# VH-VL binders against UPF0598 protein C8orf82 homolog, part 19

Target 1, 218 residues: UPF0598 protein C8orf82 homolog, of Mus musculus (Mouse) (q8ve95)
Amino acid sequence: MWPPSGAVRNLALVLARSQRARTCSGVERVSYTQGQSPEPRTREYFYYVDHQGQLFLDDSKMKNFITCFKDLQFLVTFFSRLRPNHSGRYEASFPFLSLCGRERNFLRCEDRPVVFTHLLASDSESPRLSYCGGGEALAIPFEPARLLPLAANGRLYHPAPERAGGVGLVRSALAFELSACFEYGPSSPTVPSHVHWQGRRIALTMDLAPLLPAAPPP
Key: E = the ipSAE of ESMFold2; O = the ipSAE of OpenDDE; V2 = 0.75 times the mean of E and O plus 0.25 times the DockQ between their complexes.

## First folded at step 6 (VH-VL; framework fv_ficlatuzumab)

Design n3 (from m2 with heavy chain E104W W105Y; at its last look DockQ between E and O 0.25; V2 from the best seeds 0.00; counts 0 for: pae E 12.6 > 2)
Fold by ESMFold2, look of step 6:
Structure n3 (fold): chain C 218 residues (1-218), chain A 122 residues (1-122), chain B 107 residues (1-107)
Amino acid sequence: as target 1 above (218 residues)
Amino acid sequence: QVQLVQPGAEVKKPGTSVKLSCKASGYTFTSYWMHWVRQAPGQGLEWIGEINPSGGYTNYNQKFQGRATLTVDKSTSTAYMELSSLRSEDTAVYYCAREPGYGWYYYGMDVWGQGTLLTVSS
Amino acid sequence: DIVMTQSPDSLAMSLGERVTLNCKASQSVDTYVSWYQQKPGQSPKLLIYWASTRESGVPDRFSGSGSATDFTLTISSVQAEDVADYHCQQYSDYPLTFGQGTKLEIK
């Protein structure tokens, strides 16, 4: 449903002119021990979130629906306390940190730490996107004008809380459903120019593009 | 069913060492901390230490002053506690107990073994 | 080490009575307290963690409360099967420490 890979080079050059892009995957191969305590009364854990919004321990050998964390209260707490990692520890390898009490929960991700999975209340004036399995407790206003289809990787992005990197990934199944609402203009054959939502024709702002990397994640 | 299986009893002489085992089954061994706790006859519970089987990280009660060593064998899902330089005061029931090793808080020790009675006497 | 002091040391209650067991920490432990039940001849069983959260399968008659230094375990209507020693435990700082226990008996 996304444009063919031939359009990737043109969009990637536009994105490369942006002010700054951050990757969320972190540096490969880092040494740690799950549950380590570098200071008294502190435990450190290391996590990974995939492109489906499923949360795992970073060192899990098998990462799939069966092995992901599913407890709603845990997920809501984890993602509601997510912030950029400025702890002085593991910043290159784990760009995000969920800090709760004396527990440091480092996070790296396949793409973005926020992955939108469901559109809630889609027939209302105030539809919301929920992310990472948190339902209504992890939901933000849906902003159709700010959807960003990125031809370089064929993925769809949406604003996310600033504390969680400002930009989130729309899970592929949801992105496929939303793509039916896109309109391509004559000067944008590989990237849509508008989205049709609830009887309105809305121009896409593309204002998230500077926040995303120019190359695919590792 | 989640189980922690320990041998029922061990008898040792003062000045020797013992290596107590705790065989886990019914759950993902590397997803839970393993704690060791002892209880002398008629006394309360005393925490010895903990080990995270995923990477082998340990924390010990300072009272055991390097006498206790916690290890795991991931291939057999077995935790071990070795206690050296045994004294008669080490006579106690020794429990292993698991605690969830994922998440953002300590979750308490939710499953305990039946305990091994260690008797230290000449 | 943080000392956890339980009171009373023992008590005997009639069936159906409300029981309150106390645990006091020698310094603030926030809400990092758990409670264990140990029936005669058995290993401990987790009842409460985070001061007030019931473990799965624990009857509603058990409740925990408190923060900082003063904690309680309440049994709203004591049953015959509740005869046990009850231990509080802090995990705010290492080493993890238990209270000396409270022995509950039925009259």
Scores: ipSAE 0.000, ipTM 0.479, lowest interface PAE 12.6, mean pLDDT 83
Fold by OpenDDE, look of step 6:
Structure n3 (fold): chain C 218 residues (1-218), chain A 122 residues (1-122), chain B 107 residues (1-107)
Amino acid sequence: as target 1 above (218 residues)
Amino acid sequence: QVQLVQPGAEVKKPGTSVKLSCKASGYTFTSYWMHWVRQAPGQGLEWIGEINPSGGYTNYNQKFQGRATLTVDKSTSTAYMELSSLRSEDTAVYYCAREPGYGWYYYGMDVWGQGTLLTVSS
Amino acid sequence: DIVMTQSPDSLAMSLGERVTLNCKASQSVDTYVSWYQQKPGQSPKLLIYWASTRESGVPDRFSGSGSATDFTLTISSVQAEDVADYHCQQYSDYPLTFGQGTKLEIK
């Protein structure tokens, strides 16, 4: 009675390539021309989004409230179509791409391409976070448990659409407002453990932490 | 005032070429795409092509590819369309029209020239 | 090529009546549609862009609506000065294409 040869189940370790959230790293200024057509039937434009969620032409000399894009329809169209740049063009310098009709809109960001600007319906059972000036049209459910305060840079993050990298920045003003709801424990005075939301004490999950670049070594 | 000025009319023979001009004024010429559109008598509008005056980039309707050539002279803020191998079917009013660029390109063609009547006859 | 089909080809209306012009795309063009007014012997004039945004200086009686394949230009109360050919255009893809036009006349 020969013992059955144990089939070594080759556990193919599916190396989940941790899609490192493409950070808008300050890569070297690439050469481009606004409105270039490197191939027929294409127009390419280059954009920048700041930490306030304001959208600019990348080569704008002044980037302020006056020079940012404000048209709601444009912003909604632009950000609703935002995806990681896998076009083979400018992927390092412009890690995101929005395809709008005939146009390839390359986007780089200061931190994240999605920047949450407003909490909508905060008094309702279903509050939403609006981002990049898109109002109600660019909003996702608010998940207070999934807020991620990052001690390394003092910034606050929230889940964002997967197509846009999965993690969004909460702009400073909104982060400040939300910080009033944070509970700090004696064991960690710098990182909150809980958030108080609508009369409930909610533990922070910190589930977004692996998606953010580790703080540069001190 | 923003204006696109075109010649009134051109008469050409079949098989020849024509170069139509469109002079822009009152705005930054290099900040807008320039389109060329034609309209045969009693017919609809037909898009020929576009040029970005800033970089000289062009896109053409395939129908006119190889026959139409779009160029610009930045020094005079003038756009040109050359059409070769003219046929009687090319008889039409030819318009130049600007489209906002640099992120404002969703406005359509907001300023048109008065058009040039091209007559192709034997 | 994306084909834009306008309907009707021609329309005769009385002053003050509501006018509805239709434009249908052969495929989705999202909201990348413009409307132009062309008066007799004149060049086209932009009325609507983004399917529904009125160009500056265009009277409020003009409105655009629609998305994907079906678009409408509405004149809430037609005036004598509105006698013109109306053209829809898509700018979603190359080549840019226009509808065949709709002629509006006053009875």
Scores: ipSAE 0.855, ipTM 0.940, lowest interface PAE 0.6, mean pLDDT 93
ESMFold2 (binder alone), look of step 6: mean pLDDT 93; pTM 0.954

Design n4 (from m2 with heavy chain E104R; at its last look DockQ between E and O 0.45; V2 from the best seeds 0.00; counts 0 for: pae E 4.1 > 2)
Fold by ESMFold2, look of step 6:
Structure n4 (fold): chain C 218 residues (1-218), chain A 122 residues (1-122), chain B 107 residues (1-107)
Amino acid sequence: as target 1 above (218 residues)
Amino acid sequence: QVQLVQPGAEVKKPGTSVKLSCKASGYTFTSYWMHWVRQAPGQGLEWIGEINPSGGYTNYNQKFQGRATLTVDKSTSTAYMELSSLRSEDTAVYYCAREPGYGRWYYGMDVWGQGTLLTVSS
Amino acid sequence: DIVMTQSPDSLAMSLGERVTLNCKASQSVDTYVSWYQQKPGQSPKLLIYWASTRESGVPDRFSGSGSATDFTLTISSVQAEDVADYHCQQYSDYPLTFGQGTKLEIK
């Protein structure tokens, strides 16, 4: 979490209680069968990505780091072909689709379909953020000025590929590491105004805010 | 030991049907697609179709649509391929082969049966 | 149907030589190609999937490459046990289709 006063830490814990009700879809459950073939020459599978960037089958009974998909080639293929679900099938429940040959792979998300897990080449002039376990094969340029801390949920966001919604979540462990670089303004002591990166003081643009949905009502 | 066991040979007359079996062992039968592939004497491999044992979903090569029927018996971990209206050109070795159903959906057929030689002659 | 065309049809090599087998798809199949080895009198054995990923237990001398329409299987140093038919196969679209095969022999 960000380094605020103790009261902000308590508010972050209260906000965390709503995670079980928060999805990138308006429907918690929908009827499907893994591996279904509703029409000739197709296969359909259903997936879920959590706020840690871990990918699961949507109906997996246990979702943790032991049970998530870890195969690099699979993850790279899945996320590199991800796009908004405009297939006419399951659009409300599964906002994203990964088309992988003859398979339609539907995805729903705890928060965002792109979750940044690691900062690569942090010492270079061209650092990169990797997402969803894909290492360098799923990585984009790090843009420190465009980090968006969101007070409503205590989470940190960064630009992501447009095909995957344009905004990605920074995994909480990485967000905590990056929070050491933040500077707070006098008018907003709980929300940073600047980031210090590689010897430069950079004002946060906040330009991603319109792309994020409103916080759920209390 | 992961195995797909098939009978060695079948002899049938033209115009009849055959139902070939493929007994799976050593793995979770419903976690893998089962494919059927044939190879006529001196010829290449020809895909017949696939079945998902957990839901019974099938996809067929159009060449065999209407003649081939794929089924499974989950209680015995056995896949079946029935081919009707047999002709002499159906003489071939018929293989069953599994493909991983999860986490490796693009994967090829990683385990094959030894094949059943079907001979169609009067 | 996507046609997979292999070349050469047959090939005779000396032990230790480098072998390159080619497979061409009639339309793009992305990287959805596998390679199988079929020794005389035996069923096919998976060597390579996803165009370039070696199946577990396959010797390092086997490698695959390619994307879209042009694919190769390379054996860096041919051994006597590599005498077989080699088949490429696409799984990008239905029906799944195999190449006609390349027969590898030792001189």
Scores: ipSAE 0.349, ipTM 0.705, lowest interface PAE 4.1, mean pLDDT 86
Fold by OpenDDE, look of step 6:
Structure n4 (fold): chain C 218 residues (1-218), chain A 122 residues (1-122), chain B 107 residues (1-107)
Amino acid sequence: as target 1 above (218 residues)
Amino acid sequence: QVQLVQPGAEVKKPGTSVKLSCKASGYTFTSYWMHWVRQAPGQGLEWIGEINPSGGYTNYNQKFQGRATLTVDKSTSTAYMELSSLRSEDTAVYYCAREPGYGRWYYGMDVWGQGTLLTVSS
Amino acid sequence: DIVMTQSPDSLAMSLGERVTLNCKASQSVDTYVSWYQQKPGQSPKLLIYWASTRESGVPDRFSGSGSATDFTLTISSVQAEDVADYHCQQYSDYPLTFGQGTKLEIK
């Protein structure tokens, strides 16, 4: 009676490469020219999005409300096509890319490429978060349970389209508004545990926490 | 006033070359792409190529590749198109046209020159 | 190359009538379409860009619509001054290409 040879199931540990959410780290100023064509049939442009969700040319001397892009069709086209930059060009300095026809639009951000600016239909059963000035055209369902207050930087985050990194920044003004709905427990006075939304007490899931860079060690 | 000024007409023989000019005024020359488009008599528009005056970057219609050369003189705000090995089929009105570049996503040629009639005849 | 096909090749309309010009792309060009008006003996003039955005100074009677492959230029009430060739253009990919044009005449 020969004992059955135990098939050692090699558990291939699929190392889930934690796609570390590419933070817009302050990478070294790369040289570029707006409207360059390093390859035939291509135009390259370089953009910056700030913590308010305003889009600029990266080399704009002044970055303010006057100089930001405001054209709705452009913003919608730009951000709807936003994806991680895997082009082999400027990946470190411009971690996101929007392909618009014949143009390669490289994007860097202050925090996240998706910045939520407005809560739409807040009184409805299906509120939506609008981002980057795109109005209703750039909006996703609001998920109050998935709001992530980050104590390390005092910022608020929400789920964003996966193609755009999966995590979006809630701009300060909107974050402040939403913070009025937060419940703080006695055990953690700095990090809310619940959100009160539409008469319901909802526990915060904190499920986005692994997607954000760990606070620098004190 | 924004203007693109072209010569009225050129007459050339087959096998020769022509260099057409387009003088820009009333705007920042380096902030706009310059296109060249031709129109044969009674025909539609045909795109030849584009140049970014800021960096000198060019894209060409493959149909004209090797025959068309786009250049700019920033000091005079003038764009040039040279077309070599001229044929009778190159007889057309040649237009320069600007397209807004960086900062204004304006997808179209918003200002056109009056065109230069090129006649290629033996 | 992306081929832009306009229809009809020509049309004659009465003053005040609604005019519809069509442009079809051989492949999707998203909304990267422009329309130009070319009066006899003149250079083209931009009317519409982004398929539906009217250029500054263009009369309200002109409108553009469409996406992907099918595009339309509409003149709500044609005027005598609208006699021209109309050209659609795609700028989605190189080479840039134009339709063959549509000639508009007034009866």
Scores: ipSAE 0.853, ipTM 0.939, lowest interface PAE 0.6, mean pLDDT 93
ESMFold2 (binder alone), look of step 6: mean pLDDT 92; pTM 0.950

Design n5 (from m2 with heavy chain Y106S; at its last look DockQ between E and O 0.19; V2 from the best seeds 0.00; counts 0 for: pae E 11.3 > 2)
Fold by ESMFold2, look of step 6:
Structure n5 (fold): chain C 218 residues (1-218), chain A 122 residues (1-122), chain B 107 residues (1-107)
Amino acid sequence: as target 1 above (218 residues)
Amino acid sequence: QVQLVQPGAEVKKPGTSVKLSCKASGYTFTSYWMHWVRQAPGQGLEWIGEINPSGGYTNYNQKFQGRATLTVDKSTSTAYMELSSLRSEDTAVYYCAREPGYGEWSYGMDVWGQGTLLTVSS
Amino acid sequence: DIVMTQSPDSLAMSLGERVTLNCKASQSVDTYVSWYQQKPGQSPKLLIYWASTRESGVPDRFSGSGSATDFTLTISSVQAEDVADYHCQQYSDYPLTFGQGTKLEIK
């Protein structure tokens, strides 16, 4: 299913004049215009994903559940075409982009571009995690042994598609549910050693740790 | 009921200008792109350009660059296409057509006006 | 400009026959192709977008397929009401361009 990028065109320009994205500490700001066309064959839009997996125009004045994008077709298209930003444009401020036809859809994120929101088919032999509001269409195999609790920020991570950075954030509500399955060592109360899943005791691999910065933001 | 209403006909002399209108109703005007497409008698469809009614952003077929101007009036839900320096080869039916663009990724032009026949003749 | 070339230019079919209409792009357009039906004296009507997705209200006998440069509109069982010109259109790159059309008639 490969729809053209349905990014909001020109409506975003009206909204963007009231809000600007931040890129660095201090005084620096990123300058762009929603729907800009640096070449005749392209249009550029700028997006932000929060720690709950909600997608917004980057310059939206209000970012909450009421104002996030909810259209399933749009979300599936956006995240299914996501890749690292190697376009030569806005790479420092927008590490990812969704390439759809003549649209470059730049993305920056609070933590990770993939945020897992639901555990699907938890009763089955092969449960799956869905991300960013995409339901069954944006889902990958759940790998309980590869869950990574990060003591520095209290967040939980899981493998994600390599094109989207290889690691995704488990949103806090889902992480809380999964944390009931953790087993901790007697002298290490902040880092679990095992997860109990479907009657099995599984040692955590910790193999995702090198893929994360030292302390990703909360 | 979604509809795009256009005047039936216009007759103009070469070298003059025309401003064609397209009145939208039955939907949120600013949620859809508006396209202009023409069809010379007995011939195929030719894309002129597009406008986003919310922000006024436009994109034109280079063939019409400098001659075509797309505008909207949000208060009356009306799109306009002005074509200047008219030539006899501009004789065609001119359609407006909407395309979903906000929150949906569809480049299909799902609703068309009935068209305005522009005749350019001395 | 991307040239969209349709074939055949016209065809005449018996009721209930399967019809295949072709559209070829001069360069890859991925799946960014739409198909329109234009009945005599009427405006175009959207049938298919993204090469294969049916617009709401379009009968199941219409289907689209293809990617990159070769696209097909199929009518599985032609009805009398399907007499029209059929146009393909690409929206991968500007300017947006249409094929020249295929005229479908009933014998």
Scores: ipSAE 0.006, ipTM 0.500, lowest interface PAE 11.3, mean pLDDT 83
Fold by OpenDDE, look of step 6:
Structure n5 (fold): chain C 218 residues (1-218), chain A 122 residues (1-122), chain B 107 residues (1-107)
Amino acid sequence: as target 1 above (218 residues)
Amino acid sequence: QVQLVQPGAEVKKPGTSVKLSCKASGYTFTSYWMHWVRQAPGQGLEWIGEINPSGGYTNYNQKFQGRATLTVDKSTSTAYMELSSLRSEDTAVYYCAREPGYGEWSYGMDVWGQGTLLTVSS
Amino acid sequence: DIVMTQSPDSLAMSLGERVTLNCKASQSVDTYVSWYQQKPGQSPKLLIYWASTRESGVPDRFSGSGSATDFTLTISSVQAEDVADYHCQQYSDYPLTFGQGTKLEIK
């Protein structure tokens, strides 16, 4: 009766490399020229997205509604192709990259590269969140349970496409609108526990919390 | 008015070089890419290369690599294309054309020069 | 290199007829296609960019469509002034390449 050889299940600790959502903040200004071609057959441009979801050239002197990009086709093309920057160039300063034809478009952001701007079809059974001025073309299903209010900065977050970091910022105006639906419990007067949506009381999952940088220690 | 002005014609011998000019006016010269495109008689358009006047960055069609040199003079808002080792096959109308670049997404070549006829003959 | 193939090479149409010009790319160029009109003895003029966006000042009778590999320029009602060579161009990758052109004539 040979004793059964205990199969040591090598628990391959899949080190889930916590892809720390690269925060766009605090990187030293790097030198670049708009439209540079450091390598043959390339054009490089540098962009910035603000907390309102407006896209600018990074070196724009004025960043406002007048100077932001508004062309829908451009915005859709740009943000639909957005991915983390692993190009070996400007990765620290511009953590995101959009490849558009022959152009490399480097992007930095104030908070998140995806900024939700509008709730579409709010009265429907399938509301959608539109982001970065892309209208219906740049929209994802609205998941009220997965809204994440962050007490540390007073901002609201929602799931975003994984290719764009998985977490998006809800712009302040929209966050304010959605906040009317929040329920606060006696145990946490500053952080809502539930959201009331379409006549339903829904618990907030807070599942995005690990993806956000821990608030700097007070 | 936005304009690209080119000389009307050049005649050269085989084996020599030519430097064609394109004078830009009516817009910020450094904010647009400058392209060079040629058209042989009765043929289609052929892209030669591009230059960013702001930084002097260039991209070339490999077919012209080593023979074509694109340069700019910012002080005069003039783009230049030099083509060396001329052959009879280089006989064509050569166009300069601008493309939106700085501050605008690329929308193609929106303004063209009138073209320079280059004749390469013995 | 990306090859752009236009069809037909030439066509003759009657005034007021609908004209369709085709351009096929050897590989996907997304929507990075432009169309140019070149009248006899003149420089090319931009008509369409981004496959379907009409350049400022271009008449409404001109429209572009297509994506990936197949593109079309349409003239809804051809006019006498539309006699020209038409060129498609891709600007998705280097080198930039043009089609061989389509010659439009009026009968």
Scores: ipSAE 0.844, ipTM 0.937, lowest interface PAE 0.6, mean pLDDT 93
ESMFold2 (binder alone), look of step 6: mean pLDDT 92; pTM 0.950

